VH-VL binders against SUPPRESSOR-OF-WHITE-APRICOT/SURP RNA-binding domain containing protein 1 (SWAP1). Designs and how they scored, part 1

Scores and structures below are computed, not measured.

Target 1, 142 residues: SUPPRESSOR-OF-WHITE-APRICOT/SURP RNA-binding domain containing protein 1 (SWAP1), of Arabidopsis thaliana (Mouse-ear cress) (o49570r267to408)
Amino acid sequence: LPADVAMELNGVLGNLNGTKESIKSAKIWFMQRSPFAPALAEALRDRVFAMDDSDRQMHIVYLANDILFDSLQRRTNLHEFDNEALAFRPILGSMLGRIYHFPQNKEENQSRLEKILQFWASKEVFDQDTISSLEKEMKSGP
Structure headers, positions and changes below count from the first letter of each chain, unless a header shows other numbers; antibody chains aren't numbered by Kabat.
F, E and O stand for the ipSAE by ESMFold2-Fast, ESMFold2 and OpenDDE, each averaged over both directions (binder to target, target to binder). V2 = 0.75 x the mean of E and O + 0.25 x the DockQ between their complexes.
Where letters were taken out, [cut] stands.
The coordinates of atoms that the task and the answers printed are left out; those that the model quotes come from them. Centres of patches stay.

## First folded at step 7 (VH-VL; framework fv_zilovertamab)

Design x1 (from w1 with heavy chain L100I)
Fold by ESMFold2-Fast, scan of step 7:
Structure x1 (fold): chain C 142 residues (1-142), chain A 120 residues (1-120), chain B 107 residues (1-107)
Amino acid sequence: as target 1 above (142 residues)
Amino acid sequence: QVQLQESGPGLVKPSQTLSLTCTVSGYSFTDYYIHWVRQAPGQGLEWMGSINPSGGSTSYNQKFKDRLTISKDTSKNQVVLTMTNMDPVDTATYYCARDIYFGEYYFDYWGHGTLVTVSS
Amino acid sequence: DIVMTQTPLSLPVTPGEPASISCRASQSVSSYLAWYQQKPGQAPRLLIYDASNRATGIPPRFSGSGYGTDFTLTINNIESEDAAYYFCQQYDNWPYTFGEGTKVEIK
C-alpha cells in the first residue's frame, strides 16, 4: 500500500460512522482505488484488530459489505469472483472472528455477523464453500 | 414474528405537538434502524427521518429538521417521534419501518400505521 | 433531492396479462432501488430490493429489473389480488425518495 494512500485511508476510517452516507462515502473512496484492493482489505482487517469498540468494528464490516455488494453488481461473469471478493476472501474470516470473540462483545453483534454471512450467501457474493469456511473461521475461536 | 406497532393520538390541534411511539418485538431492537414515513390521504409516501437505536444517532429530512425529533427508549424497545407546530397539512398516516442496519435503507417490515388528523 | 418519476400513474389490466411499471430517477441510483405494494387501508409491503431481488414470501410472478436511472417492475400473469398501489423508492442518497405511485386496477 503506498504511504500516501495509507495516510488517506487512516483519515477515511477515522471519520467513519454507522450511517449509510458515511459508509457510502468510504466505499466510493475505496472503489476509486480498486487496484489496491488486496492491501486495502488487509488494512481494514488490521484496523479492526486495533479497535477497542465493537460498534466501530461493525462499521468496518458494514463498509466491507457495501464494497462487496457494489463490486458484485458490476460482475460481467456471475460465476467468477470480482476483484473485491478476491481481495476480501483471504482476510474476512480473521476479521469477523476478531469481532465475534472480542472481549465484552454484545450478543447483538455476534447475531449481526451471522446475518451478514447469510446475506452474502443469499446474494451469492461468495460460493457456499467460501461461506461455510468463513463461518467456521469466525466461530472457531483463538 | 417481527412486529412494529405505532401508537399515539388520532387528533391534534393546530400549533400543538405530536408524539407517536413505535414499539417493536420479535428481533433485537438495536440491530435495525427505525424510520418514520408518512402518507397524506390519497397521496404518496414521504420519508421523515430515522434513528440508530444502538447509539441514538438521528437523521432527518431537511423539510422537517426544525420541528422533528426522534428518540429511543431501549428498555421498552420503543422509538418516539415528536413533531412541533402541527398544521392541517400534516394530516397523514404515520408509519414506522425498519431497515437493514448495514448500509441499506429499504424497509423490510412496517408498522400498521396510525392516522393523525390535525384539526381545530 | 433525487426525483423518482413513475409511469403510468394508472394502469388498468386484465387478469392473466403481464403488467409493467416504470420508475425513472433524476440521477443514477445504481441498483439501490426498492418496490413496494400497498393495498387500501394497509401498510406498504416490500416486493423487490436492490432492483431485482424478491423479498421473502413474494410470488415469482413479481420481478424487477434495471440499473442507473431506469427501472421496471413486472407482474407476469396478473391476479385480481394484485390490485394495489405500487411505489418505487431509491436509497442511494439522502433523503430517501419515493415515486408518486402507480394504481393497478383489475378490469
Scores: ipSAE 0.016, ipTM 0.548, lowest interface PAE 5.7, mean pLDDT 86

Design x11 (from w1 with heavy chain G103S)
Fold by ESMFold2-Fast, scan of step 7:
Structure x11 (fold): chain C 142 residues (1-142), chain A 120 residues (1-120), chain B 107 residues (1-107)
Amino acid sequence: as target 1 above (142 residues)
Amino acid sequence: QVQLQESGPGLVKPSQTLSLTCTVSGYSFTDYYIHWVRQAPGQGLEWMGSINPSGGSTSYNQKFKDRLTISKDTSKNQVVLTMTNMDPVDTATYYCARDLYFSEYYFDYWGHGTLVTVSS
Amino acid sequence: DIVMTQTPLSLPVTPGEPASISCRASQSVSSYLAWYQQKPGQAPRLLIYDASNRATGIPPRFSGSGYGTDFTLTINNIESEDAAYYFCQQYDNWPYTFGEGTKVEIK
């Protein structure tokens, strides 16, 4: 990830709150830098691991959800993963696992994460094998 | 089974503060944003603002930002809209509506609406 | 703010005939557009989301199409119960904005 992009990301994430407007602004910023998607996705996961506030961790998950769904709508071949799905696939399981086992708001967040994973399955954001893999990694975590 | 119900005064005087409550039932209250939308008599719909599932973050239409506060009491399954300095132009039916935190931002369930008339 | 313009504002219709309502955005909203039905004295009801997906419980005679700035709601084989106001809403950019509404009347 270039140093200037990493600095901009820190600013974007520093301003990220739980409003849909804030999440959408961060999504637009991410999508405008889609060539860096793998490094950006990894940076989002790393940020979740550095956080000790589960509400703020969930804001990152909501951002990832928005990015994934925006990218899904732009797919030209519905049977192939888009750029963002490919970028998030290797890092999502550990990101979700960190939150799933985090002590703060544990029961509520476990329920929310399971619903999000089911939502991705129903919308075919990922294939069933990937969903099963993510669920296993999330539950066995961190 | 999903229900949203607005309640509050039907009549307020100019310069008075309006307080409306949206009570929700039949679903997980902490999974949804709650929005307030109003409709002047014979006019279209106007989005006012929203509060996130945890109640810690609010978003307001700039038109209302100086007068509008939205708060959440998760223990009572209630969202409260407070708007100061009411004016006759604020006469409208006020609706609350829900929006799932991880879906595309449309309103799948609405309250029945409550008419607020601002007159002396 | 994105301005949503609906045409026509009034649409008299005969039962059994198709009806269409147009919605134009002042800038691209991709597919982030919903349609709502509102009967007198009632709250709006979601019909269509993401421009073309029918909401749960909505009859198949309702369909949506379009992308970018131009969208259409089509009611095929219209029924008397479909007399109502219809509103489009964009959710591509904040604040959320609605069209003026189209009044569908049975003649």
Scores: ipSAE 0.182, ipTM 0.706, lowest interface PAE 4.3, mean pLDDT 87

Design x12 (from w1 with heavy chain G103N)
Fold by ESMFold2-Fast, scan of step 7:
Structure x12 (fold): chain C 142 residues (1-142), chain A 120 residues (1-120), chain B 107 residues (1-107)
Amino acid sequence: as target 1 above (142 residues)
Amino acid sequence: QVQLQESGPGLVKPSQTLSLTCTVSGYSFTDYYIHWVRQAPGQGLEWMGSINPSGGSTSYNQKFKDRLTISKDTSKNQVVLTMTNMDPVDTATYYCARDLYFNEYYFDYWGHGTLVTVSS
Amino acid sequence: DIVMTQTPLSLPVTPGEPASISCRASQSVSSYLAWYQQKPGQAPRLLIYDASNRATGIPPRFSGSGYGTDFTLTINNIESEDAAYYFCQQYDNWPYTFGEGTKVEIK
């Protein structure tokens, strides 16, 4: 990531909370920088690994969800993954696994992670093989 | 057409175990969580617990600690609530309900409810 | 547990008038608040989620507002079919808790 973009990301994530408007604001910031999506997705995963608060880790997952659905709506060919789906696909399994197995994680958050995978499957954000791989990686651990 | 339907006994004696079934139709059973909510006569709603039908993971209100179990039968599109050691204060209408979004536990569809009376 | 307090418990209203029901949380629930309608002998029906978003199929006369600890459900131009109990529910923190309910009675 360019240093200035990385600095801006730290500010965005520092202000990220559990409100719908906070998530929406962060999503808009991310989408305005879509060309950096692979590096930004990796940075989000790295932030989750650095966090020690499971609720704040879930806020990153909610942000990723909103980004993925925003990008899904912009697909011109429904049979190929969009830019954001491609960016998140290689890092999501480890991100979700970190939260799922985090020692201080709430059981409610484990349930929410399982449900989000169901929603991604139902909305065809990813194909069924990808969803199965993500669920396996999540439950097996980071 | 989304439909949830509770079934089970209308009368339970004190100290007995309650078993209620929620049968769902009109959507993919494994795609939505199922919650149980009860309502004592003339009183408000009380969230009891939930299950993810895909993975089988459960979440319970601590108030029902060690008395409540929620399970599923995917082959029948059913969720089962089991509660041990029933007491007259557990008299209530029991509802199953489906949530709408993964990070939010509010309920877009409810069953009709089944009244369970606990009396000797 | 987060305690949800509704006022009033009973609200008699004349058809065509606006009705307002308040819901107060014992601590901040941000915007994670839903409203339900329940008619006698029926299951609850979702009206509002995220404090202000109308659920699918809900008439525009129903609206919600508020943030943090203080929330309001408003029914403009109330109709006779709106006679029911109304409940708020927070889903910010586990366990998920409901208000006591408000009975809206049409005069």
Scores: ipSAE 0.016, ipTM 0.571, lowest interface PAE 6.3, mean pLDDT 86

Design x13 (from w1 with heavy chain G103D)
Fold by ESMFold2-Fast, scan of step 7:
Structure x13 (fold): chain C 142 residues (1-142), chain A 120 residues (1-120), chain B 107 residues (1-107)
Amino acid sequence: as target 1 above (142 residues)
Amino acid sequence: QVQLQESGPGLVKPSQTLSLTCTVSGYSFTDYYIHWVRQAPGQGLEWMGSINPSGGSTSYNQKFKDRLTISKDTSKNQVVLTMTNMDPVDTATYYCARDLYFDEYYFDYWGHGTLVTVSS
Amino acid sequence: DIVMTQTPLSLPVTPGEPASISCRASQSVSSYLAWYQQKPGQAPRLLIYDASNRATGIPPRFSGSGYGTDFTLTINNIESEDAAYYFCQQYDNWPYTFGEGTKVEIK
């Protein structure tokens, strides 16, 4: 990830709050830098591991969801994953698992994570094998 | 068309168990969470709990956790609320409602509600 | 638990006048705030979600605003059919909580 992009990301994430508007703004910033998606996705996962607040960790997951859904709308061939799905696929399981098992995590956040996986399955953001793998990694823990 | 319909006994005696069923139609049952919300006569709305019909995961308002159970029957497109040790203060209209999106717990469709009176 | 406080609890209005209902949260709920309308004998009906987005089929005279702790539902050019109870609901933090409700009465 170029140093200037990494610095901008830190600013974006530092200003990220729970509002739909904040998440949408961060999504737009990410999509404008789509060629860096693999490195950006890894940076989002790393940020989740550095966080000590499960609600703020969920904001990162909501951002990832908005990115994935936005990218899904641009697919011309449903048999092929888009750039963002490919970027997030290898890092999502560990990100979700970190939050799911975070000490004293709220029951709602665990429920929200399960709902997100169900949403991705129903919208075919990922194939069923990928969804099953993500769920297994999430529930097995860090 | 999306429909949610509550059913169950209109009268429950103190200390008895309440069982209410929410039957849904017009959409994919496993794609939306179902919530239970109640309203005492002349009072506001109170969220009780929810279920993810896909996996059966539940979430309860701590106030009811010791006596409230929410379950599902996917073959019938039904969610069941079971509450033990009913008290006259539990007299209310009980609603089931669905949430539209994974990261939101606002309710786009509600059942008509069923009045449950708790008296001797 | 987050406490939602609505003011006023009763609001008599004349047709054609604007009506405003306030909802205050005891702590920030960001924009995760919905408004519902409930007519006597009926289930609640979603009006506004995410503080300011109008639900499908809701007339443009209904609008929502606010962020954090202070929210307002505005009904411009109120009509007789708008006589109902109005409830705000936060869904930022568990447990999800509602305001006491505001009874809008048409004079």
Scores: ipSAE 0.015, ipTM 0.543, lowest interface PAE 6.1, mean pLDDT 86

Design x14 (from w1 with heavy chain E104D)
Fold by ESMFold2-Fast, scan of step 7:
Structure x14 (fold): chain C 142 residues (1-142), chain A 120 residues (1-120), chain B 107 residues (1-107)
Amino acid sequence: as target 1 above (142 residues)
Amino acid sequence: QVQLQESGPGLVKPSQTLSLTCTVSGYSFTDYYIHWVRQAPGQGLEWMGSINPSGGSTSYNQKFKDRLTISKDTSKNQVVLTMTNMDPVDTATYYCARDLYFGDYYFDYWGHGTLVTVSS
Amino acid sequence: DIVMTQTPLSLPVTPGEPASISCRASQSVSSYLAWYQQKPGQAPRLLIYDASNRATGIPPRFSGSGYGTDFTLTINNIESEDAAYYFCQQYDNWPYTFGEGTKVEIK
């Protein structure tokens, strides 16, 4: 990830407050830098691991959800993963697992993560095998 | 059965403060944003603002930001809209509406609406 | 703010005929557009989201299409119960804005 892009990302995440408007703004910033999606997705996961508040960690998940759904709408072949789905697929399981098992995590956030996976399954953001894999990794984390 | 229900005064005098309550039932209150949308008689819909599922974050239409406050009482399953310095042009039916904590920004369920008339 | 313009504002339709309502955005909103139905004295009801997806419980005679700035709501084989106002809403950019509304009148 270039240093200037990493610095901009820190600013974007610093302004992320969990409102739909905040998440929307962050999504637009991300999508304008789609060629860096793998490195950006990894940076989002790393930020989740550095966070000490489950509600703020959920903001990153909502951002990832918005990015994935925006990208899904632009797919020309529904059976091919888009650039963003490919970028997030290898890092989502660990990100979700970190939050699911975070100390002092609310039962509501665990339920929300399960609902998000079901949402992705219903909208075919990922194939069923990927969804099953993500769910297993999420629940088996520390 | 998902239900949102607005309540508050039907008549407000100019310069007074409006307080409306949205009470929700039949779903997980903490899974949804709650928005306030108003509709002047014979006119279209106007988005006013929202509060996030935890109640810790709010967003307001800039038109109303200086006089609008939205707050949440999770123990009562209620969201409260407070608007200061009411004017006759604020006469409208006020709706609360929900949207899921993730995904899209459309409103899948609305309250029945409450008419607020601002008149001397 | 993104301005949403609906045409026509009033649409008389004979039962069994299709009805078509246009919604135009002042700038691209991608597919972030919803349609709502509002009957007199009632709250709005979600019909269509993401331009073309029917909400739960909405009859298949309702369909949406479009992308970018030009969107259409179509009611095929209109029924008497479809007499209502119809509003489009963009949620691509804050603040979220609605069209003026189209009154569908059954003759």
Scores: ipSAE 0.080, ipTM 0.650, lowest interface PAE 4.8, mean pLDDT 86

Design x18 (from w1 with heavy chain Y106A)
Fold by ESMFold2-Fast, scan of step 7:
Structure x18 (fold): chain C 142 residues (1-142), chain A 120 residues (1-120), chain B 107 residues (1-107)
Amino acid sequence: as target 1 above (142 residues)
Amino acid sequence: QVQLQESGPGLVKPSQTLSLTCTVSGYSFTDYYIHWVRQAPGQGLEWMGSINPSGGSTSYNQKFKDRLTISKDTSKNQVVLTMTNMDPVDTATYYCARDLYFGEYAFDYWGHGTLVTVSS
Amino acid sequence: DIVMTQTPLSLPVTPGEPASISCRASQSVSSYLAWYQQKPGQAPRLLIYDASNRATGIPPRFSGSGYGTDFTLTINNIESEDAAYYFCQQYDNWPYTFGEGTKVEIK
């Protein structure tokens, strides 16, 4: 990730909260840098692992969800993974697993993460095999 | 600016079919579910059903059985509620609303509502 | 269907005082609970979602709490403009259901 982009990301994530406006603003920033999506997705996962506040971890998941859904709308063929889905697929299971097993707000966050997986399945963000794989990795933990 | 606006007849006779249209603007139509919620005069809110504008999948409150259909027209950014065999007890203000997101079916924006009176 | 029960159904309050409204679900809805404000002739307005998260543009005097079956909406330092009906709504499972509503009246 270029140093200037990494610096900007730190600022974006520093200002990220759970409001729709905050998440949408961060999503727009990310999408304007879509060519860096694999490195950015990995940076989001790394941030979740560095955090000790489960509410802030969930804000990153909500951001990832918003990015994935925005990208889904831009697919020419709905059955083919878009750039952002491909970028998040390899890092998402470990990100979700970290939060799923985090002690703070554990039961509430487990429920939320399961709802988000159901949402991705219903919207066809990922195919069923990928959803099943993510759920298994999430529940097994990192 | 996000806006939802209902339109349709204000008066329907018993046994006739109701058709209401919800037109949305100010956001990406396919990004949010659209729900229909009604409120009888002086009473509480009742969720009727929803549609995913992206795929067209629908969900209905079983109370309405086979008489309720929700459809979409993506080219017009519209969702249509169709309900057959209207009865005076269906007199209500009908709202369309969008979901918040993330599988969280709280409703952050609502239309102004349209009063539908069912009377002979 | 999950039944949502609100208490009280009518709540007279004095400006500057806190007001609290309770919402009880017939079964656990986790934190999937929203609160709405509705003034006469208007559509409902989202106040709180996810039991405790304030919706955008909602003043900080509004707060929500609770988990499972028991939830509370609190309006601290109530203002005259807060006279309205308040509804809770669960969205844990289909069909999504609302409470009966609480009428907050400024005395």
Scores: ipSAE 0.014, ipTM 0.536, lowest interface PAE 7.8, mean pLDDT 86

Design x19 (from w1 with heavy chain Y106P)
Fold by ESMFold2-Fast, scan of step 7:
Order: C-alpha cells, then structure tokens, then sequence
Structure x19 (fold): chain C 142 residues (1-142), chain A 120 residues (1-120), chain B 107 residues (1-107)
C-alpha cells in the first residue's frame, strides 16, 4: 500500500463505529481506491487480527460486506468475480475465523457471521464452493 | 410474521418532550438497524435517525441532532425515540423501519405509523 | 445530500393504461434505488429494490428500470387498487433521501 493511502486507511478505520453511516462512508472511501483492493483487503484482515474488541471486529466485516455488494452491482461480466470479490476471497476465511473464535466470543457475533455467509451465498457474491471453503475455514479457526 | 409497531401519545403540547416506542417481533432484533422516518400531513418522507440495536450506536439527521435521542431496550425488543422542545411544525406521522446489517437493502418492513399532533 | 426529483407529481390514469413515474438523482446512485407505494392511512410498502427487483408479494405489473441518475417505475395495466402515492429512495449515499412523491389517481 502506498504510505499516504495506508495513513488515510488508519483514519477511516479509526472512525468506524456501529452506525450504518460510518460503514457507508468507509465503503465509499474504499471504492474510490479500487485499484488497491488486494492490499486494502489484506490491511482490513490485519486490522481485525490486531483488534481486541469483537464488536469492532464485526464493523470491519460489515464494511467488507458493503464493499462486496457495491462491487457485485457493478459487475460487467456476470460469470466472473469482480475486482473486490477476488481481492477479499483469499483473506476472508482467516478474518472470519479470527472473529468466530475470539476469546471474548459473543454468541450473537458467531450467529451473525453464519448469516452473512448465507446472505453472500443467496446473492451469489461468491460461488457455492467458495462459500463452503469460507465456512470451513471460519469454523476450524485461523 | 415480521411486525414493527409504534406507540406513544397522539397529542403533545409545544415545548414538551415526545417519547415514541417501536416494538418489533417475528425476527432477530439485533440483526437489523432501526430507523425513524416522519411524514407531515400531505408531505413527503423525512429520515430522522437510526440505531444499531446490538451496540446502541446512533446516527442522527443534522436537522434534529440537538433535540433527538434514540435508545433501545433489548429485553423488550424496543427502540425509543425521544425528542425535546416539540413545535407545531413537528406534527407528523412517525414510522419506524428496519434495515438489514448484511447488505445494501432498502426499508423492507415499516411500522404502521403513529400520528403525533403538536398543539396547545 | 443527494436530491431526488420525481416527475410527474400528479398522474391521473385510466384503468388498463400503463403508468410511468420518473425519478432523477442529483448524482449517480448506481442501482441503489427503491420504490415505495403508500395508500392513504397506511405505511409505505416496498415495491422495487436495486432499481429493478420486485419485492416479495409484489405483482408483476410493477417494474423498475434505470441506472445512475435516471430511474423509472412502470405499472402496466393499472388497476383501481393502485391509486396511491409512489416514492423513490436512494440508499447509495448517507443520508438516505426520498423523492417528493407522485400521486397516482384513477380517473
């Protein structure tokens, strides 16, 4: 990630809270920097691993979800994953697994992660093989 | 069966505080943001604010931020709107509506609305 | 804030005719556009989301189209029960904003 983009990301993530507004704002920032999506997706996963608050970790997941849906709406070829889906696919399993098995586990958050995977499956954000792989990695742990 | 229902006083005097409750049933309370939207008689829809029922985080329309508070009671599956210093221009039907955490989705379920008249 | 402008604001139609309502956003909202129906004394009811997807239980005579800034709601073979206000809403950018509403009246 260029240093200036990484610094901006830290500011964006510092402003993430539990509101839909903050997530929408962060999504817009991310999408304006779509060419950096693989590095940004990895940075989001790294941030989740550095966090010690499961609710704030879920805010990152909600951000990833909004990014994936925004990108899905903009797909030019329906048979190919978009840039953001490709960027998140290799890092999502470990991100979700970290939260699912976090020591201060909230049953609520585990349930929400399972529902998010079902939602991605139903909307075809990823193919069924990818969804199955993500679920397995999430439940087995990082 | 998904239901949202607003309740509260139908009449408020100028300068008094309004308190409205939105009670939800038929779904997981903490999986959806709850928004408040109002509609003055014969007018359009105006977004007021929202709450995350899990964490209690709130977002307000700048127009109302100095007098609007939204809170929740998870044990009762309720969201409460409190607005101070009511004025006759605040006369409106007040709705609550749900918004899914897991996607960019519009308000798929609304309460039936409660009319609040502000007069002396 | 994104401003949503609806035309026409009043639309008298005869049963069996098609009716079309336009919604224009002051900036692109991609496909994040919903349409609601509101009958007198009732809450708004979701008709269309993501510009063109019908909500559950909505009859096929209702359809939506558009992308970016220009959107259309079409009601084919309008029925007397379709007399109502219709509102568009963008949910791309915060805060969410609504159009002024279009009153569809059956002649």
Amino acid sequence: as target 1 above (142 residues)
Amino acid sequence: QVQLQESGPGLVKPSQTLSLTCTVSGYSFTDYYIHWVRQAPGQGLEWMGSINPSGGSTSYNQKFKDRLTISKDTSKNQVVLTMTNMDPVDTATYYCARDLYFGEYPFDYWGHGTLVTVSS
Amino acid sequence: DIVMTQTPLSLPVTPGEPASISCRASQSVSSYLAWYQQKPGQAPRLLIYDASNRATGIPPRFSGSGYGTDFTLTINNIESEDAAYYFCQQYDNWPYTFGEGTKVEIK
Scores: ipSAE 0.325, ipTM 0.759, lowest interface PAE 3.4, mean pLDDT 88

Design x2 (from w1 with heavy chain L100Y)
Fold by ESMFold2-Fast, scan of step 7:
Structure x2 (fold): chain C 142 residues (1-142), chain A 120 residues (1-120), chain B 107 residues (1-107)
Amino acid sequence: as target 1 above (142 residues)
Amino acid sequence: QVQLQESGPGLVKPSQTLSLTCTVSGYSFTDYYIHWVRQAPGQGLEWMGSINPSGGSTSYNQKFKDRLTISKDTSKNQVVLTMTNMDPVDTATYYCARDYYFGEYYFDYWGHGTLVTVSS
Amino acid sequence: DIVMTQTPLSLPVTPGEPASISCRASQSVSSYLAWYQQKPGQAPRLLIYDASNRATGIPPRFSGSGYGTDFTLTINNIESEDAAYYFCQQYDNWPYTFGEGTKVEIK
């Protein structure tokens, strides 16, 4: 990840809150840097691990969801993963697992993580094998 | 059955504060943002603001920022719009509407609307 | 703010005719556009979202198309019950903005 992009990402994540406006703004920033998606996805996962607030961790998940869904809508071959799906696939399970098992996490957040996996399955963001793998990793923990 | 229901006064005097309540039922309250949209008689729709019912984060149209507050009461499944210093030009039908939490920004269900007339 | 312009503002049609309403955005909104129907005294009803997807329960005679700045709502074989105002809405950027509305009148 180039140093200037990493610095900009820290600013974007520092301003991220629970409003849809905030999430959408961060998604637009991410999508403008799509060639760096694998490194950016890893940085988002690392940020979740560094956080000590489950509500703020969920904001990163909402951002990831918006990125994945936006990329899905631009997919030219519906049977192949897009650039963002490929970037997030290897890091999502650990990200979701970290939040799902975070100490003192709210039941509402665990339920919302389960719903987001169902949303990705219903919209075909990932194939069923990938969804099953993510759910298993999320529920088994870090 | 999904229901959104606005309630509040039909008449407000100039300079007074408007308070409208949106009560929701038939779905999980925290899974959808609630928005307020108004429509002056014979005019188009105008987006006012929204609230995330999980946590209470709010977003406002800058046109209303110094007058408008949106709040929630999760124990009652209610969202409240409060607007200060009402003027006759604020006469409108006020609607609440929902949009889904994950990446969907359109309004799939609306309340029936409540007409608020601002006059002496 | 993104300005949404609808044409025509008034559209008289005979039952069985096709009707088309255009919506133009002042800047690109990608596919983040919805269409709503509003009958007198009623709340708006979602017809189309993400430019071309029909909402649940909406008859197949309604269709949407477009991307970027130019969008169209088409009502094929219009019925008398379709007399209403139609509004487009962009949700690409804040604040959300609506078109002026098009009044579809059955002759």
Scores: ipSAE 0.332, ipTM 0.764, lowest interface PAE 3.2, mean pLDDT 89

Design x20 (from w1 with heavy chain Y106G)
Fold by ESMFold2-Fast, scan of step 7:
Structure x20 (fold): chain C 142 residues (1-142), chain A 120 residues (1-120), chain B 107 residues (1-107)
Amino acid sequence: as target 1 above (142 residues)
Amino acid sequence: QVQLQESGPGLVKPSQTLSLTCTVSGYSFTDYYIHWVRQAPGQGLEWMGSINPSGGSTSYNQKFKDRLTISKDTSKNQVVLTMTNMDPVDTATYYCARDLYFGEYGFDYWGHGTLVTVSS
Amino acid sequence: DIVMTQTPLSLPVTPGEPASISCRASQSVSSYLAWYQQKPGQAPRLLIYDASNRATGIPPRFSGSGYGTDFTLTINNIESEDAAYYFCQQYDNWPYTFGEGTKVEIK
């Protein structure tokens, strides 16, 4: 990740909260830098590991969901993963697992994480094998 | 600026078909589900159904399933509600509302609503 | 279908007092619950989503709490402009369902 992009990301994440406007603004920023998606996805996962508040960790998941769905809308072939799905696929399991097992986590956030995986499955964001793999990694830990 | 605007007939006769259009602007049409919610005069809110404007997949309240169709026209940024065999009990203000698809955010923007009166 | 029950249906309050509205679901909806405000002749306005998160632009005097089947909307230091109907809504399962609504009247 270039140093200037990393610095901008820190600002974007510093302003990120649970509001729709905040999530949408961060998604737009991310999508404008789509060529850096693999490095940005890793940075989001690293941020989740550095956080000490499960609600704020969920805001990163909501952002990832918005990014994934924005990218899904642009697929010309639903049987082939888009750039953002490919970028998030290798890091999502550990990101979700960190939150699922976070010591201060609200019990409802575990339910929300399971529901978002079901949502991604129903919308074909990922294939069923990928969803099953993500769920297994999430439940077994980071 | 996000806007949703309902349009359609204010009066419908019993047994006729209702067609309402929801036109959206100020955001990417395919990023949000569009829901239809109605409210009879002096009564509460009733969810009718929704559409994913990217693929056109729909969900309906079973109460309306055999009468209700929701469709979209991406070129016009429009969602259309069609309901057959209208009855006086269907008299209500009809709203369209947007929702981020996994439901975490609720219905954040609503149209102004359009009153449909069903009478002879 | 999940049935949402609101109490009270009518709530007269004096400016400056706190007001609380209860919403009960017939089965657990986790935290998938929203609260809306509706003034006469207007569309509903989202106040609270995910049981306790304030929507953008909503003043801090509005707060939500609860989980599972029992939820509360609290309006602290109520103002005359808060006279409106308030509805809860579950979005855990289709069909999405609303409570009957509570009319908050300023004395």
Scores: ipSAE 0.016, ipTM 0.538, lowest interface PAE 6.8, mean pLDDT 86

